# Designs tried in a protein design chat: VH-VL binders against Probable inactive ribonuclease-like protein 13 (RNASE13). Part 27

Target 1, 136 residues: Probable inactive ribonuclease-like protein 13 (RNASE13), of Homo sapiens (Human) (q5gan3)
Amino acid sequence: MDIKMQIGSRNFYTLSIDYPRVNYPKGFRGYCNGLMSYMRGKMQNSDCPKIHYVIHAPWKAIQKFCKYSDSFCENYNEYCTLTQDSLPITVCSLSHQQPPTSCYYNSTLTNQKLYLLCSRKYEADPIGIAGLYSGI
Short names: E, the ipSAE of ESMFold2; O, the ipSAE of OpenDDE; V2, 0.75 times the mean of E and O plus 0.25 times the DockQ between their complexes.

## First folded at step 17 (VH-VL; framework fv_recibokibart)

Design v2 (from v1 with light chain G93Y; at its last look DockQ between E and O 0.03; V2 from the best seeds 0.00; counts 0 for: pae O 8.9 > 2, placed apart)
Fold by OpenDDE, look of step 17:
Structure v2 (fold): chain C 136 residues (1-136), chain A 122 residues (1-122), chain B 108 residues (1-108)
Amino acid sequence: as target 1 above (136 residues)
Amino acid sequence: QVQLVQSGAEVKKPGASVKVSCKASGYTFTSYDMHWAKQAPGQGLEWIGEINPKGGYDNYNQKFQGRVTMTRDTSISTAYMELSRLRSDDTAVYYCARDLGWRSGWYEFDYWGQGTLVTVSS
Amino acid sequence: QIVLTQSPGTLSLSPGERATLSCRASQSVSSDYLHWYQQKPGQAPRLWIYGASNRATGIPDRFSGSGSGTDFTLTISRLEPEDFATYYCQQYYDYPLTFGQGTKLEIK
């Protein structure tokens, strides 16, 4: 779906790309908490997602990985590819302790290879992240 | 043999809520999006929304936003649609339908549930 | 939203005749994402044509789909008794997904 693909790509960019990376003090939890709150609002989902990934790289640097998708991710029903390079990312993970009124997240900055979801098999745009490369 | 089996008919009063289930079998539940459609008596089909079992995204028809909640239980390959603040015009047969999505490239609904009649009357 | 308008609302024909069903979109829709479903009374819809012109599995060759842009057509070359039902077109080109109001093909 051309429009769906474009919307998916735009949403991915909005929700998962932050370049250049915003600087904040150590211990600040507002980054993930704010982002996830925005995401939940946009998705109109009251549930707290367990995990979310934010990439801190130029869009073009991410797009190049979806020129060719050599795999199909069954769980997502989407084409996917493993990034050849590690990318700087923020991992927002749901805390075990939750306040009654909002979702509380931990933030982890790391460099990882990613499984990107692509809009099609060839000459596609990124539309999501299936997960981090763990070496398996 | 792909099958979508929905819960039985429901009779509700105005203002109440109804939760319809759709149990999938014969395929990997988490690999396909599930859609919901409404069909009022003698009327056509209306798209309600979709759920992605693994992707964590749901898309709703704005007409139903605020009253509809779609959920999933992957452990039992079941999708749910809950409609709240029921009105008389919510009386309809509700269907779940599997979306082939990127697998086919056409995004057609190849399998449908048998439908669940929800009657809203005072 | 994309509005799909089907015509006619009701089509009364006899077995053996040719049936032509129209589906018009309020804006251009990619042929790949225009589908047709058949529904009989008391039954769930069934996929019939996908991508405007492809017959679903098990669909007889007397059925054909065509069209592009805003105008799509479902044609039945020679009607069989089992073909009398309601046919819906559907677009998966943009959200929200939408269906036509349906064309009821009934026996004259």
Scores: ipSAE 0.008, ipTM 0.627, lowest interface PAE 8.9, mean pLDDT 91
Fold by ESMFold2, look of step 17:
Structure v2 (fold): chain C 136 residues (1-136), chain A 122 residues (1-122), chain B 108 residues (1-108)
Amino acid sequence: as target 1 above (136 residues)
Amino acid sequence: QVQLVQSGAEVKKPGASVKVSCKASGYTFTSYDMHWAKQAPGQGLEWIGEINPKGGYDNYNQKFQGRVTMTRDTSISTAYMELSRLRSDDTAVYYCARDLGWRSGWYEFDYWGQGTLVTVSS
Amino acid sequence: QIVLTQSPGTLSLSPGERATLSCRASQSVSSDYLHWYQQKPGQAPRLWIYGASNRATGIPDRFSGSGSGTDFTLTISRLEPEDFATYYCQQYYDYPLTFGQGTKLEIK
């Protein structure tokens, strides 16, 4: 999801934080298909983003990473930080086995460090994810 | 157990405002969207709007002409719906309902409040 | 705006009979986002069928839902006294969310 869609703590908290991770005993479409459908409805557009990240950690812990940010990401015109530790995340990726217009997503659980975007305006709250740490 | 308890009946004059509350218990309040619906006496249900209690995002039915404001207080797990510039055809029972949303994948309303009667009369 | 039209408006039947309630949409609706609610006088609506055909928790198997596109049906194979109520279909396919006007199922 691009930074404009993630600007503002309200959208980021709503769309990218899920702790504890919800279990779908009757959600046959799977985690990411449910989430991405919700996102499209709330954002009132038909775009199917190629990738979306969901963090499964307490909001207060995520906020703390931005409190210690001292880096500026010029590409986003916002402060940013690399998380000190890997976090549990779900990566929602658009399936290559279906037409892109079907908006069908694969769900992958992983533990990785993240590049967080931190608001210049709102108490340095997290407002987006710029990407995952490649480590290479 | 999941429970939605709404505030009591209100009697208002035309032109006034009313604020109805919906207190949630038995689940994580911030995990599910809350919706509001109107049911005039002897009539069917009409969707008013929704609010995401986690981020505060709201979305309203255009029919309510910007007269509706939905808010919440996450510290007491309570959603609110305020109607302003009341008129006689706002007399109705107002319900809150929990939306299972993307967490179920079906977007069904699985629990409803008991309803709040708002009467608008001179 | 998607208009849901339910028929009949009132259905008068006796316990033990089969009931068929129809919901027609003004445009195609994915069945995943078509739901049914039951409401008794003086009470809040209650989720009955979700995703056109799935029974909510505690709903007996005499209730079944079906349909796709613009035409959806709720069927009760053998009416019990507690089944007499008003039933609403509802769509969550496109905003604004809408309900049908209801079918009142009453004792003949």
Scores: ipSAE 0.013, ipTM 0.647, lowest interface PAE 8.1, mean pLDDT 84
ESMFold2 (binder alone), look of step 17: mean pLDDT 95; pTM 0.962

Design v3 (from y1 with light chain G93Y; at its last look DockQ between E and O 0.05; V2 from the best seeds 0.00; counts 0 for: pae E 12.0 > 2, placed apart)
Fold by ESMFold2, look of step 17:
Structure v3 (fold): chain C 136 residues (1-136), chain A 122 residues (1-122), chain B 108 residues (1-108)
Amino acid sequence: as target 1 above (136 residues)
Amino acid sequence: QVQLVQSGAEVKKPGASVKVSCKASGYTFTSYDMHWAKQAPGQGLEWIGEINPKGGYDNYNQKFQGRVTMTRDTSISTAYMELSRLRSDDTAVYYCARDLGWRSGWYEFDYWGQGTLVTVSS
Amino acid sequence: QIVLTQSPGTLSLSPGERATLSCRASQSVDSSYLHWYQQKPGQAPRLWIYGASNRATGIPDRFSGSGSGTDFTLTISRLEPEDFATYYCQQYYDYPLTFGQGTKLEIK
């Protein structure tokens, strides 16, 4: 079994799935600042990603979308699928009204269709999010 | 108000096919998956399968694979379940049910059709 | 497939008594995907408890659900005449979806 694929799926589940949605303690300055600080601490990473998506749906529901993936996204070198329905998500975006080194994030809760990345090697498990559906 | 109205009772011979309809009203038909279940006389419930009415994706219990086909017509908000090569143990009430799915996060079946009795007799 | 075994098969009690209905899964089930339905003769099933412990709309608070892993229960604290029916547990954790065989709650 490919350890890299297994680690990728576990990291996606750990970092991008939050169901039921956690309400962070008062000291975390809101959802995204709390979550992104947790993620940086876990990954021992000082970088501030510009954007991060969190899905508030059960893992089984997310897996179901990938089992019927029939598209290949060359810019990611993975299979991909557009979710049939909108999902509740939080978009964590790096704030422009604070210095970038502060790692301060805005939190936007929305319902949107997603472009899921699905493993090309094993079971078509979800391994990432390519972006939100623009309605084009 | 949400309502699922199924087609009337059917009497069939062994080897025939039956197609049961389930007409939805009071909600956006394409937003929720539809499931079908079997209940033989005096028995419990058995899941047959599901269909996503938006894209037509379907998924069947392996016990029925090869004999069941689920379809829908979104223009009239109606789901269909067809069971072929009928045999005597297919005599049952067949239900459609709406799946709240990921929209509730619990995947509960919150509304059911009234049931359609299919009787298979020689 | 996940087998749900309900016990007892038939439970004979009188109004005013407490009822406890058991649902055991053949493997661990996330409680978020464990549901209960009530069915009376000649009627469709009705959603009763979802996610192991949440009452559906309009369900009286004398009904409560609990459990995790492989063991789940539905409890009725004080039976009313309208509570006598068959109750099914159902899992949506893994395909194929399965129901328990039912517990028929009948008047003694």
Scores: ipSAE 0.006, ipTM 0.572, lowest interface PAE 12.0, mean pLDDT 83
Fold by OpenDDE, look of step 17:
Structure v3 (fold): chain C 136 residues (1-136), chain A 122 residues (1-122), chain B 108 residues (1-108)
Amino acid sequence: as target 1 above (136 residues)
Amino acid sequence: QVQLVQSGAEVKKPGASVKVSCKASGYTFTSYDMHWAKQAPGQGLEWIGEINPKGGYDNYNQKFQGRVTMTRDTSISTAYMELSRLRSDDTAVYYCARDLGWRSGWYEFDYWGQGTLVTVSS
Amino acid sequence: QIVLTQSPGTLSLSPGERATLSCRASQSVDSSYLHWYQQKPGQAPRLWIYGASNRATGIPDRFSGSGSGTDFTLTISRLEPEDFATYYCQQYYDYPLTFGQGTKLEIK
C-alpha cells in the first residue's frame, strides 16, 4: 500500500471511527456538531457537509470488509464493497435550520450495512463510506 | 470443463480497428473477471486490461488507454477487446484469461484462450 | 508500476539437471500475488505456480516455487524433456499488472 492510500485510511479512521462510542445525554447535539467542526477544521473547509457517517466498531472489524472488493463506485472512482454485517453508526445530517456562526447537525444512531470505499481491489483498507444499504 | 474460445486471426491495415472476441463456457461468466494480454512475436506478455462481466469496473493499462475498449455480452458469455488506430507494433497474439480472483484468494489466471493473431500491415 | 526482471534470459540445460529461475521485483510484492506461467511455442500460457510456492493442478512435484519480498525463484529439481519452455512470472499485487520478460529454458 502506497503512502497516499495509507493517508486516506488514517483520515478515515480519524474522522469516521469512534470506538468505543462516546456516551452523551439524550438530546445532546454536541456530538455531531463537535465532530463536524473538527472535520471541517482538519479538511480546511468552511462549508457545511450535508451528511457524515461515524462507525462505532473496532477498526479490525471494519477492515475485514475490504479484503475483497468486487464492485466499483464510479461516483467516487474507488472500489467499494457492501459490509456483510450491520454496523452501529451515527448519522450526522445537516439541519434545515442553520445558525449564522456554525454548522448545525442532527444525530441519528442506527445499525446499517454500509457501502465502504476500499483503497484497492483486494487486501485493502477502508477509506470512506459511499452510503447506507437500503435494500436496493 | 472451463473453456475460453477466441475469434480467428485478423489482418488489418494501419489506422483500422480490430475487435477480438472471447467466448467463455463451463462456468458462470459473470462471476469471474476477464483479462486481456498482448504478446508480440518473439516477445513476452503484456497486460492490456481487465473487464468485470457484471459491469462494475474495467481497468486498463495506461499504455493502451484511449485505443482499447473492452466490452461484454453476458447473454452469450462473451468478452470483447477492441483496439483502434492500429499500427505495426500492434501486431501480436492477443489472449483472454480468466481471473480466479477472490474465490481463491490468489488472483491467478487459471484458464487462457487459445490466442488471436492480429497482423497489422500496409 | 512494478517491474519484474527475470534471469537469466536464456537457460541452456540438459535433461536431468537442476534449473533455477529468478524473478526480481522493483518493489516488495506479497508472495500471495506472485505467479508463474509456462508457455510453449505456438501455445497459450498455462498457470504453473501460484502464490509464489503453490503448484497448480497437475504440475509435477519436481517444480517448486519460493521467495518473498523482491526475490522469487522457480526451481526444477530434475529436468524432463517436456519442461523446456519459457517461464514468466507475474504480479497481481498492484495495477497495472505486469509480467517478467520471461526465461527461456532450452535444451543444451
Scores: ipSAE 0.000, ipTM 0.640, lowest interface PAE 11.4, mean pLDDT 91
ESMFold2 (binder alone), look of step 17: mean pLDDT 95; pTM 0.962

Design v4 (from y1 with heavy chain S31R; at its last look DockQ between E and O 0.03; V2 from the best seeds 0.00; counts 0 for: pae E 8.2 > 2, placed apart)
Fold by ESMFold2, look of step 17:
Structure v4 (fold): chain C 136 residues (1-136), chain A 122 residues (1-122), chain B 108 residues (1-108)
Amino acid sequence: as target 1 above (136 residues)
Amino acid sequence: QVQLVQSGAEVKKPGASVKVSCKASGYTFTRYDMHWAKQAPGQGLEWIGEINPKGGYDNYNQKFQGRVTMTRDTSISTAYMELSRLRSDDTAVYYCARDLGWRSGWYEFDYWGQGTLVTVSS
Amino acid sequence: QIVLTQSPGTLSLSPGERATLSCRASQSVDSSYLHWYQQKPGQAPRLWIYGASNRATGIPDRFSGSGSGTDFTLTISRLEPEDFATYYCQQYGDYPLTFGQGTKLEIK
């Protein structure tokens, strides 16, 4: 179980943290299209996730939200916490202006609180993001 | 500024293993994937595989799967490639290369190590 | 896997001439993921052109890249002595990543 959770923390760190946030030259396809293509390739999955969140904060700052968490989210079968601070986040959302099978994403930069999913391991790490505080 | 420095040349016997290192400097090691490529004497380039230094995800060319292992040590910004059960046709220069990946959006290899010659004597 | 076939294998030209190097893919490759590298003997490869047509930092304007689909071209409008080297195309459109076999651009 520990092996699975360790892999989960590694996945979260790789796929959902980008600090400092990369800034592209003008003319590039957009932040989320690049990231989501990478994520699909690494997961070897042809699905186009409807939404993906990227946090632009130091890993240590994000880890602190999960330390000593006592909250349990039954919908996800994981411990969870609502972050006490708003964090800079990019929201990658599948575009409705193109066919869903095109895997084209819109990027929205925002500053909001998050629902983090937390590992049960010693010095528990974040393992996922369930959503934003401001609603779906 | 960005630099990839590889370990020195190796001479090995058939059946042995070799582990080549690639030390990165001048950038945040965990933000970019590292690739390895083989170039036999007088020949072209062949992709061996890749590793994500942050999460440790690796992906190998099927030709090398089962004999190659890629690892990293983020505390010293160093990537490793280990090739086992060496045979004479593994004699080659091995390169590490930084993949700018999704952060550039082009996935180009913008910096390469100087290469490590591995010689497998028959 | 996607096979990249470069032609010609060896191109013998003089300084001042125009060089045209071809890279043909066995399957369509998004031009964003087609790259060119230069390699001189005893040296590591160097990024030269990325995304089919964009020059890497410090690459002179005499180098241009073009192409889409299965056909890609590297053009050197006016050869300089330092341009004589081997050039490789490389694709990142599908795994495994592959390189062309190279075009050796040699003097005379």
Scores: ipSAE 0.012, ipTM 0.643, lowest interface PAE 8.2, mean pLDDT 84
Fold by OpenDDE, look of step 17:
Structure v4 (fold): chain C 136 residues (1-136), chain A 122 residues (1-122), chain B 108 residues (1-108)
Amino acid sequence: as target 1 above (136 residues)
Amino acid sequence: QVQLVQSGAEVKKPGASVKVSCKASGYTFTRYDMHWAKQAPGQGLEWIGEINPKGGYDNYNQKFQGRVTMTRDTSISTAYMELSRLRSDDTAVYYCARDLGWRSGWYEFDYWGQGTLVTVSS
Amino acid sequence: QIVLTQSPGTLSLSPGERATLSCRASQSVDSSYLHWYQQKPGQAPRLWIYGASNRATGIPDRFSGSGSGTDFTLTISRLEPEDFATYYCQQYGDYPLTFGQGTKLEIK
């Protein structure tokens, strides 16, 4: 695995894997708001990303899906694969109403199949999420 | 025939903003990351940041302290770099460069724009 | 960040002579991600050597690259008039990406 992909994998683990899942009260918005603030800080990007996915599963349970990538996601210029199983995830979605000083997000907990971005075609590590499986 | 054509020279006052464009042709714009570099007069090259043309993967040099914004318009195969709160030391030639990335395995910049001179003076 | 230091800053030679340019990294860099670019006055940089030792398309065989770890070298066996330019090394081993300060190869 090349250095760039290793960096990508480390960043993905840091920013998109939360296991075991942190419990918080219903209606609490600090989870996504805090995570996205951290992410923007690391990326040195003032823009508010529209969406971010967090997976609540052990790393090894996610890695197995990148053993073989049967497709290529041109939008990301990376190999990708559809997870065979649904995974518990938190979807952080940018709210339509934004304060002037920070990015405000809604959080949704769900179980979904994911399009994972993989570092290479074979025996790869996850480096990102292209999106959720819609069933179409 | 891969080509990266950048916008023309700019003259700005301190505190203003400048937006440089880089139009790609001769290849599929969305399949390669685009980098930006700065070269002050008589000086070396400095990496500013990179974008994924479809917005899935961007990285910035922290040295620019959030003054830089990189965007894209895939419909016209064009990348943009905007630098705000300009100061005299921002005077430089700015380059866009294509990254072969994981496709080559080496991540070399194989094609460069012709450069855009940005002059910041009061 | 990884700092690349090139030496010498300026190299004055005559056509036909051998040129040796050095690029030293502050920490180990995988040779696959160490590249060299040539730049002439008023022009954009041009890819010259990639992966420490591979010549880019159209680059004459009088150019060669070598090195690993923290020490890399660009060698020109027999200088031609068109070879006089500034050469930059660059690393893609870690973010932020960085360039050396350059070595200016000028005619004596």
Scores: ipSAE 0.026, ipTM 0.633, lowest interface PAE 4.7, mean pLDDT 91
ESMFold2 (binder alone), look of step 17: mean pLDDT 95; pTM 0.962

Design v5 (from v2 with heavy chain S31R; at its last look DockQ between E and O 0.03; V2 from the best seeds 0.00; counts 0 for: pae O 11.6 > 2, placed apart)
Fold by ESMFold2, look of step 17:
Structure v5 (fold): chain C 136 residues (1-136), chain A 122 residues (1-122), chain B 108 residues (1-108)
Amino acid sequence: as target 1 above (136 residues)
Amino acid sequence: QVQLVQSGAEVKKPGASVKVSCKASGYTFTRYDMHWAKQAPGQGLEWIGEINPKGGYDNYNQKFQGRVTMTRDTSISTAYMELSRLRSDDTAVYYCARDLGWRSGWYEFDYWGQGTLVTVSS
Amino acid sequence: QIVLTQSPGTLSLSPGERATLSCRASQSVSSDYLHWYQQKPGQAPRLWIYGASNRATGIPDRFSGSGSGTDFTLTISRLEPEDFATYYCQQYYDYPLTFGQGTKLEIK
């Protein structure tokens, strides 16, 4: 079940873009536990989101994908696009090995095409991620 | 080499405002939060608040809510703290500090500015 | 809010002695978010110990930190003249962030 999350351009840039990707020391907490704790603090939200995506590519490259957004995603009331290229991302997934209220996350680095949400405004800035491309 | 250089000492009258700057160098300014702390003469440290330079989000200690504004200019890698309606008990040294945040995993303040003395006198 | 209480307020010792500085939290704090800073007069604080027990870069191994829950300790096994300063504990576990009131380590 996909967690619906609306991210404004400031939030998206702040919480979903990390380029180049920061290297964490092995064995401490993992990339995602740090990030998700920070996100909860900034969002002032005690909930533990089931999933969060972080893109490890330059902002200008990500903006470029939204310039070709020609689909409207009614679920989000925003334009959207499937990225033409796979991007390096980290998927932060709430761990099933801990109670959900512990907010413990697994970190998975992968290369995937994304469904980006693009602002309805004429700048067409990326404002969120609707999901990953599951086909081939 | 990370460096945080703050603006010089200021003398202000009660009711005025002061804006302290903190110029960062030696790292990517937008990747780390900036914090501000107060140290009154002979006293300990008190957290004022934080700003995320990338998105501009801020979070203030309730004691300063309504009187403090934190801003930044990413083009010159500079953070600012403005404190308004100054009182005599605002006389203190004000520090900026870099928060390693979630990227380190410990949220330690690894580098501090040299401090800015603000004196409020009538 | 989490209150950090440091004791003693002032610790008077001679070079070569062992120093033990205490930091007690008003509620449990994950040790990962408990840090120590050193400050000398006229200078900014400096990161000394992070995550309760990890020495910052360049900090001598005579400094050690320990503790969990509500009770944290900074120990200096053999004092050097350069170690006389004020030490603050700080928590980043819950907002607002707070510092202890400091322990001034002074030469006897």
Scores: ipSAE 0.012, ipTM 0.648, lowest interface PAE 8.7, mean pLDDT 84
Fold by OpenDDE, look of step 17:
Structure v5 (fold): chain C 136 residues (1-136), chain A 122 residues (1-122), chain B 108 residues (1-108)
Amino acid sequence: as target 1 above (136 residues)
Amino acid sequence: QVQLVQSGAEVKKPGASVKVSCKASGYTFTRYDMHWAKQAPGQGLEWIGEINPKGGYDNYNQKFQGRVTMTRDTSISTAYMELSRLRSDDTAVYYCARDLGWRSGWYEFDYWGQGTLVTVSS
Amino acid sequence: QIVLTQSPGTLSLSPGERATLSCRASQSVSSDYLHWYQQKPGQAPRLWIYGASNRATGIPDRFSGSGSGTDFTLTISRLEPEDFATYYCQQYYDYPLTFGQGTKLEIK
């Protein structure tokens, strides 16, 4: 695995894997807001990403899906695969109302199949999420 | 026919900001990472950073101390590089370059923009 | 960061002669991620060799690349007038990406 892909995998684990899921009070907005602030800082990007996915499953349980990538996601220029199982995820979506000083996000907890980006075609590690499976 | 067309030359004063554009054509913009490089007059090439058109895989050279901001507009297949707090040593030709990346397996820059001269002078 | 040191800085030769350009890395670099670019005055760089030994599309067979580990070489078997330019090596093995300082191949 090349260095770029290794970095991608590490970043993915850091930014998109939260296991076990952190508990927070009902209505708390700090989870996504804090995570996205961290992400923006690490990426040195002041823009507010529109959406981000966080998976609440053990790393090994996610890695197994990238043992074989049967597809190539052209829009991402990466190999990708659809998870056979639904995974618990938090969807951080950018709110339509934004304060001038930071990015504000809504949090949605759900179970979804995912399109995972894989570091290579065979025996790969997850490096990103292309999107959620919607049945199409 | 892949082409990368950059914006025209810029003249700026120290402390100002400059935003260079790179419009891609002849291929699917979102499929390939875009890199930026700096070349001072009579000097070699220096890597500034890269963007992924879909986001999530952007990387920057820490040498620029957060003065650089790279963005994209997928609707018009255009990448942007903004450099702030300009100083005299920022005077250079700036290039965008397409990265074949994971698809090729080699990560070579196969196409380059024509370059944009940015002159910083008081 | 990985530092690429090219030698010599300037190489003065005549058409028909053999040219050997060196690129040394401060640490081992996978051959797959070592590339060469050609640049002429007033022009953008152009991909020349990729993966240490593969000629880019349209590159004449008088050009060859070799090397592994920390030592890489670009060779021109018989120089043509259009070959006189500056050549840069570049690594995509680790961040930040880096270029050599370049070797200027000029006509004697």
Scores: ipSAE 0.000, ipTM 0.613, lowest interface PAE 11.6, mean pLDDT 90
ESMFold2 (binder alone), look of step 17: mean pLDDT 95; pTM 0.962

